VHH binders against F-box/kelch-repeat protein SKIP4 (SKIP4). Designs and how they scored, part 10

Target 1, 358 residues: F-box/kelch-repeat protein SKIP4 (SKIP4), of Arabidopsis thaliana (Mouse-ear cress) (q9m2c9)
Amino acid sequence: MACIVEDPQRAGQSNETQIALISGVPDDISKSCLARVPREYHMAMKCVSRRWRDFVCSDEMCDYRNEFNLAESWIYALCRDISGGVFLHMLNPFSSRRSWKRINDYPYIPMREGMGFAVLGKRLFVLGGCGWLEDATDEIYCYDAAMNTWFDVVPPLSTKRCYFACETLDGKIIAIGGLGLNPNAKRTWDIYDPLTRTCKSCSDVNIVPEMEDSFVMDGRIYIRGGVGGSSTAVYSASSGIWERMDDDMASGWRGPAVVVAGDLYVLDQTFGAKLTMWCKDTRMWIHIGKLSQLVMKQPCRLVSIGNSIFVIGKDCSTVVIDVENVRKNKMNGVMVCSSIPKTWDDDIDVISCKSVAI

## First folded at step 22 (VHH; from t25 with T57K)

Design fa1
Fold by ESMFold2, fold request of step 23:
Structure fa1 (fold): chain B 358 residues (1-358), chain A 119 residues (1-119)
Amino acid sequence: as target 1 above (358 residues)
Amino acid sequence: QVQLVETGGGLVQPGGSLRLSCAASGFTFDDSGMGWARQVPGKGLEWVSRIYDSGSKFYQDSVKGRFTISRDNAKSTVYLQMNSLKPEDTAVYYCAKFPRLSSWYFDLWGQGTQVTVSS
């Protein structure tokens, strides 16, 4: 009667009438085995049978993979080309040939700006936005990374908004501030709870009017906004209240931010792309190193996987920084990085990047 | 009538046990995923446990090893055995149904049953 992480699974009566997932193997054992197959082969598994397709595309597959600590994070970039088409690109960072691949295009839509981009489980959400001669929208599109297809989301946002902060926290998507026909949009935030299929709108007069950047750390959403990024605020999801950001922390937030293993990193792009890390104990920013000017393609987006920061610029040109290695080597102020070539599609703008673990 | 009805809540001392039951009616139970969610005071709803139509069971980390979900398809009933209860487990517990392949949302909810863990 030892501690067991997974419950033993009983053979169900309902499974007696179906063709086994694997001949001669109980389905619970088969699912445990299938969940261990690397993600790069999941598309091929869908071709074996309807039962395999259903399992590979299911949240049950994700639950098994999470239970076994086998989830693999791939990077997804929301991009826009010169014609205004919005496309999703994907990178498998574990492949021997790391390259960006285009995923199914959106249905044609007018060019939109200021869209939110968030991840919950295996699903990517594109929220809101506005276009030329078009007011902000409350629409939400969802891409299921296991099914490799787009779905409509119900309900929409409670408040039509664009140019807003959008983050996932505690299984909910939070859309904060922004612009829209509703004059209070900049002072509101929507909490989208997919579990209950509800969207709640909240308000606070002290929210900054223009959202520039955000990140999530330790159960809090950090917001930078106002003219030139001069205003900062912190949302605590547990209390539902806004707090003051540490002044020393705020002073070093001069570029895109990412959290790696609980540590906050910022790529300060003011002069030559400098990576810094916030040290909570000393309340100081620590210089990690510089990224070469030849690699810098502003604006950049940051995504972390493991101990690596992926710096993604125009055309999905990508630099990979291994923060553990950089600290150990102390290399003349210039970081040793690897790179991933830009996409085949020229002249695309990277709107936002997120990782999806399956 | 399509519904879920929870029973078995109540007041219990820390370290005690409760068994929640949820009777389902009006839909094909054995083709559905079932689960439990809870409304913790001062916080939003959170999932607690789910059981797929296949019988596969999963738990939130904070209850793993203490709670056990099970189902009886013949009775159209799902259970939550709650052992080693802590004051932090105090909540309204909801039985819920999710679509067979998509557990990220619940499409049918019970009325809820109060569980209070205090001395």
Scores: ipSAE 0.670, ipTM 0.892, lowest interface PAE 1.6, mean pLDDT 83
Fold by OpenDDE, last read:
Structure fa1 (fold): chain B 358 residues (1-358), chain A 119 residues (1-119)
Amino acid sequence: as target 1 above (358 residues)
Amino acid sequence: QVQLVETGGGLVQPGGSLRLSCAASGFTFDDSGMGWARQVPGKGLEWVSRIYDSGSKFYQDSVKGRFTISRDNAKSTVYLQMNSLKPEDTAVYYCAKFPRLSSWYFDLWGQGTQVTVSS
């Protein structure tokens, strides 16, 4: 029985003569024009008319902007305050006034830990987690960045998970390992397909139970976990199996990781903040530079946009590293970086950071 | 009954062409976004092409320039013209409907039609 969820919004379509998006302009041309408007003005566009709002909030708008290569990446950070409350913060890195902005409150998830954070298209997903009063969960919350709204009605994970790796690959969300009451969950991974709104669970012995970090590179998922991050594994989509990671690569994975233009960067936070790069050719980790501890508070998360790495620490203190410039200026010294000052008075921990292109 | 029925699949040589048709019934076709997805055995479902109610057309990068989606509202039918077919295009192709304003999930899809590209 295909539950045709009748979209309740269909009731009021009176024969209102479909008012053109732009007076005197065909809708196809109007849409092309509207899609070229910079992202910073999209909120204002929603105020013009209902039709404009609907279009700006639609996936069609995103499709147009992608086709025109006009998609703009903004950074979203899942954060926790001292009360245990979870919040979403947003940064427009292209703004002249670069400042973090708090988005609407995370609906009803006070004090959850070990949540997954994923991005597909214009949508952000918060997955799973555990709390003081609850074990691992299978709940998924979705935030639409174009609509600026949270949605509660997302199919759950197949397995309840906390402190698991969460990545996106080939348009799917992949939840890997984690903790929970179910001992079998530790060596399982879920594939969530948004097209079918289904979740498939698989098992592999090479999956480590407690996840600390993960990244995607060259169509493969890399995971690190275990006691002190001693266990690593690599998923290959072509084989569908998890394999052991190369020992040389694993040895240098000592902090948050990010991929920029196909290259892997790691922020080693063991003795300060050192940016290192994995050289595929030599199979060695190369020291790129050091970050000043004065501008950043640990723990830090990494996100990349273009050729820039954003290092986001406590209180959303942000340092921007231009990878091309740093690679050219092989100075064994402190990297010259731009910083975004703290805008909040409260202690905020950054759980995870992702970029959303619209 | 709400349904989508795919036709036009078959065996074709590399470089050949096929035209898939999808007949829709049981819902207001004109106001619905439509699309095609495909699934290779052992792999996940992937979207191929979308056509919005407005007539806007979008394609996956792998099929751009080769595939063309179209619709005939009078016949409640969506089409996929597939040219320059490659072995990698071998899959079960599904016609699908997606909700208003969202192309991220399908609320209805057909039984699929097999497309095999082989020498």
Scores: ipSAE 0.875, ipTM 0.957, lowest interface PAE 0.6, mean pLDDT 89
Fold by ESMFold2, fold request of step 23:
Structure fa1 (fold): chain B 358 residues (1-358), chain A 119 residues (1-119)
Amino acid sequence: as target 1 above (358 residues)
Amino acid sequence: QVQLVETGGGLVQPGGSLRLSCAASGFTFDDSGMGWARQVPGKGLEWVSRIYDSGSKFYQDSVKGRFTISRDNAKSTVYLQMNSLKPEDTAVYYCAKFPRLSSWYFDLWGQGTQVTVSS
């Protein structure tokens, strides 16, 4: 109340809020126009006015862009430097000068391991994790890619956990298994529902306790665990039931996996690091091609955008595979791919990669 | 007192129509986003439609073209016109409020109204 009376600057700012988004244009039409601006220019749009900044950063902007099929996916990599610090790198894959850029370090996550990394809409979530002297945590942090800011998320996970599978399915984040001081964590999964801001815990004695990798396909979460991926499981969100993975499908899951247009691809790292695809009709793995040794430094992570697979290795060194073109364009059995240079920062390991569409 | 009160639920035949209403009180309605969510039997809660303070409207794919959200700021009321109803639309429908810029969660919920589409 007193700030209204004592703050003449507030009265001056009120006059600013009466201004149309675009002079002479109704705001609904203005929003339709602004939503069509390519994402690479959104930072500049934030500088025009408070009203432009609010719209560009809003979920309304994302809704308009999704309605018009204009959403653009950028890649975000959760990274660790040689000092053990954890941070984000970001890549705009549509830029003519594709390069990785470091994101602001707030909140600071040094020396933390085994974190979950998930995406919902324009938001990245970093969940759980542990340190040498710190037990597993239930904390959830959210990075809003439109605002370029971090937020604390409430409630936390129902179960403190690290080294767990973490995926988004049907608008919810599912954190599965893992380790912690609570021995029950390995047999539970948490379902975080952002719409209601609730987190519930479920349990099943059949869940594999050591999580190695996961992917989402056809409304299901596929999980590898155990020594060398000796255990597999499939979670169906529609039924809440765990089932075993097809043995033929499981036999070829010997490295990082990604789904491209409904088809499962795996970077099989047994020898020479080769890309394979699961053919559902024949129930066989099809060899696509081999990757250059220079990009095969572990760990490698896969992200898909459109028909392209981004293979992201040490120092964010990146190879881009267009899956439709690769069968046609090989050199001595090695796939002909484009590349994105590594970062020029210190020795960087990539923990996890996700895409965010805005 | 902050409240959302839904009315207009009931039993309808497949292909029928219903109009849900939600009266709001105790907050600045004109500055708020409003929406509808539903609790489908055997499934979790899912969003149905949202309308921003600006009047911009958006729908879940399964209801797009059949449902229409609208708001009357003078009456502090949001509506959901539900046409061409199907048995899978059977649910408890909740009116909800979301923060002005953030529609990814609802911060105020109504008590819900049952909609049943038989056959």
Scores: ipSAE 0.720, ipTM 0.907, lowest interface PAE 1.2, mean pLDDT 83

Design fa1
Fold by OpenDDE, fold request of step 23:
Structure fa1 (fold): chain B 358 residues (1-358), chain A 119 residues (1-119)
Amino acid sequence: as target 1 above (358 residues)
Amino acid sequence: QVQLVETGGGLVQPGGSLRLSCAASGFTFDDSGMGWARQVPGKGLEWVSRIYDSGSKFYQDSVKGRFTISRDNAKSTVYLQMNSLKPEDTAVYYCAKFPRLSSWYFDLWGQGTQVTVSS
């Protein structure tokens, strides 16, 4: 019985003469024009008319902006406060007054830890997690950045997970390992397909438990976990197999990792905060520079936009590293960085950070 | 009955062309975004092309310049003209319907048609 989810929105489409998006302008041209409006004005655009709102919130808008190479990446941080409350902060890095803004309290996941955070298109996903009184969950929540709304009607993961690696690859969300009631969950990974709204579970003995970090590079997923991050694995999408990560590469993975323009960067926190880069050709980690401890509040997360690395720490204190500039200056010294002030809220831990391009 | 029926698949040589057709029935076609997705054996489903109710067209990068999506609302049919086919295009191609204002997921898709590009 195909549950015909009657789209409740069918009722009110009276033949209202579709008012043109822009008076006197064909809709296709209007859409093209609207799509060129900078992202900072999209909220205002949604106030113009219902049709404008619908378009601005649509995937069509995103498709236009992508086609025009006008997509703007904003940073979203999944955060936890001292009470255990989970919420999102947003940063527009292109604004003259760069500041973090709290957006829409997460209503669904009080005091959860070990959640996955993923981005696909204009949507953010919060996956799984556990609480003090709750075992690992399989719940998936979706936030639409264009709509500025949360959705709870997403099919769950195949396996309940917390403290797992979560990445996106080829338009899929991949949840890897983690803790759960099922002992076998540690050696499983889920592939969530948003197109079909299905989740497939797979198993591989090479999956490491207790995930600490992950990244995607060159179509591969790299994971680090185990006691003290001693265990690593790499998934190849082409083979569908998890393999051992290169020992040399693994040895330098001593902190948050981010990929910028195909290159892997790690903020090594072993002795201070050192930005290192993996050189694929030499198979060596190269020291890029040091961050001042004064500007970095641990724990931190990394996210990249273009050639910039955003180091986001406690209270969303942010340091911006221009990788190109730092690489050119080969400064064995303290990197010159720009900073973005912390939020007004104190004692905010950043769980994860992702960029959303719209 | 709400359904999508794909036709036009087959075996072609590299550089060849195929035209896929998808006949839609059981829903208001004109108000629906339509698209094509494909699945390579052992891989996940990937979108190939989309055509919104407005007529706006979008393509995956891998098929840009080679594939053309079109629709005939009078016939409730969506088409995919595939030119300059490559072995990498070998897949089962599915016609799909998108929900309103979204191309994020399929609310309906067909049984698929096999496209094989081989010398």
Scores: ipSAE 0.875, ipTM 0.957, lowest interface PAE 0.6, mean pLDDT 89
Fold by OpenDDE, last read:
Structure fa1 (fold): chain B 358 residues (1-358), chain A 119 residues (1-119)
Amino acid sequence: as target 1 above (358 residues)
Amino acid sequence: QVQLVETGGGLVQPGGSLRLSCAASGFTFDDSGMGWARQVPGKGLEWVSRIYDSGSKFYQDSVKGRFTISRDNAKSTVYLQMNSLKPEDTAVYYCAKFPRLSSWYFDLWGQGTQVTVSS
């Protein structure tokens, strides 16, 4: 019995003559105008009026901005502090004052590990995980980046999972493998469809155990797991099956991976930080460059926006790599990158990072 | 009873047109966003078009310029005019309602109507 929590705010819609969004301007034009305001001002916009707030927080606003090609990607990092608390941090990469900001505390389960992190539209999802006293959970929490609010009323995963791969594909969240009380969980994946608010569980014997990393490329999900990342698999949505990953490709997957403009990049952190690219044509890994150990603290996570790779390490130390520039300047040396300094004194571990476009 | 009932589906040749209708009952239609989704055989559900209570209209890229969504609040009906139909448009089309503040999910679905585009 899904308790439809009736939004109590429906009561007081008195016949207040709906004050125009902008005085003297039709609402459709007003909305078009408001949608063109840069994302950095959306918080201020919410303070203008209730109607402005509602619109800015709405999916309608996002639809307008997408239609106008005005969506701006900000980076969100799920982080853990020294206390074991989980927090959401945000970076506006377009700001003149590029700094990480703590947005909201994760209020629900302290000391959770092995969580999945996914983005769909303007919403971030924290999935599953385990605690000291709990083997695995099926809980899903949603953060709306426009509303700056957490929601706990999301259908759970079909299977309790911890340390699993989490990706988005075709508007769905895919939770793959992981640990849990269910011995078969490692060979299963869940497909969460937000449109229907349903979660479907599937199984395949080719799913690798103990997930370490994953990425999506060309409509396929790539997963790496096992001892030392020795096992890989590829999921094709068209076939609905998991297959073995190409050995040549798998051999170079030695760290966090990110896809930029259809190309796969991997940060090999085994001996320093080496950025490599998979060349589809030659079927070889190409060395792109090295990052200075002075500018980043491992372990690092990767996220891409446009042609830029953001390398986010401990304490949210961030290095920005322009892929086009680096490819042109084949330097057998240290890549020239911009850096975003740490803003906090406390040790923070980055669990996962994603970008949200609004 | 709260329900959505789709009509207007059928067989059409490539390049042809269809108009789908969805009659709503059992809820306040004027305050609700409406949309169409479709399911291609062997594929998942995908949204096709949305119309907000405000009248704002949005379309999936694959149908832009070919499909037009509209609503008649007096009749509690939403329409989907489909022009220049392609074989790839063959699917079960569902009318759906989404909450006023969120178009991310549909909280009410019709039974669907079959659209087949074939020579």
Scores: ipSAE 0.851, ipTM 0.950, lowest interface PAE 0.6, mean pLDDT 88
Fold by OpenDDE, last read:
Structure fa1 (fold): chain B 358 residues (1-358), chain A 119 residues (1-119)
Amino acid sequence: as target 1 above (358 residues)
Amino acid sequence: QVQLVETGGGLVQPGGSLRLSCAASGFTFDDSGMGWARQVPGKGLEWVSRIYDSGSKFYQDSVKGRFTISRDNAKSTVYLQMNSLKPEDTAVYYCAKFPRLSSWYFDLWGQGTQVTVSS
């Protein structure tokens, strides 16, 4: 029984002469104009009228902004507080007042661990997870960044998972490995297709169950897991198989990884915070620089926007690294970075961070 | 009965053109966003083009400049004009409807029509 969730919004569109978005302006032009408004004002725009709200919240708005190359990436962090509560923080990294803002609490299951965090378009997905006394779940929650609301009507994962790798590839969410009640689930991955709202499960012996980190580069998914991150694998969508990662590349993957303009960066947090880059040409890891521990609290997560790496640690302490500048200014191993001060006094752990372009 | 029926698929040479049609029935077409998706052999479904109820049109990058989506509300039909076809465009093409205010998924699908681009 396909629960036709009757979109409650169907009721009231009486023949009311669709009030123009902008008086005296054709709607197509109005939409083009509205789409050009900076993201920081979208909240205010939603207050103008219902039609404005609907448009600003629509995928159409996003499509316009993408078409105009006006999409602005903001950073979203899935965080945990001292109580174990899970919530989202948001950062506009390009605002004059760069500050993290709590946007919403995790609506349904507080104190989950081992959740996946993925972004598709303007939507963030929180997948799976487990609780102290709760088994792994297959639940998926969706947050629409434009609507600023959570949706619970998302098909579940095919397999209940916690502490799994979660990436997006070719418009799909890939959930890889993890822990669960089903022993076979540990060597499986799920492919969630939002177009069809279906989830497919596959298995491969090269998938390690305990995932520590993952990244996407050149259309491939790289995963690291096992005891101390000793196991690595790479997935190619073209072949549909998982292969062992090259040893030279795997050897330098000792922390959070991020891809910037096609290049892989890793933050080694073993002894301080060292940023390294994988050089594809030489097949060597290059030391880029060291971050001061005074400006960030470990453990840190990485996210990239443009040519910048955002290093986000406890309490959402944030350091911004411009990779171009760092490459040019090989100053004595110390990276010149900008910092975003923490806004919260609360002990906040960053579980995962992603950027959303709207 | 709510349905989408695709037509216009076939075999075409590289550089050729095809026009796909999708006839919709059983729902309020004028208020619905429509789109095309395709499934390349051995690959997953990918969206190709969308047309909103407002008439706004959007395309996947791979087909931009070559494909044109249009709709005729009077006929409850959506079209995909495909020009400059490439072998890479070989796929089953599906007509689909997406919900109001959301285009990230399709809630109604046609049966699909085969498009084969081959020399």
Scores: ipSAE 0.858, ipTM 0.951, lowest interface PAE 0.6, mean pLDDT 89

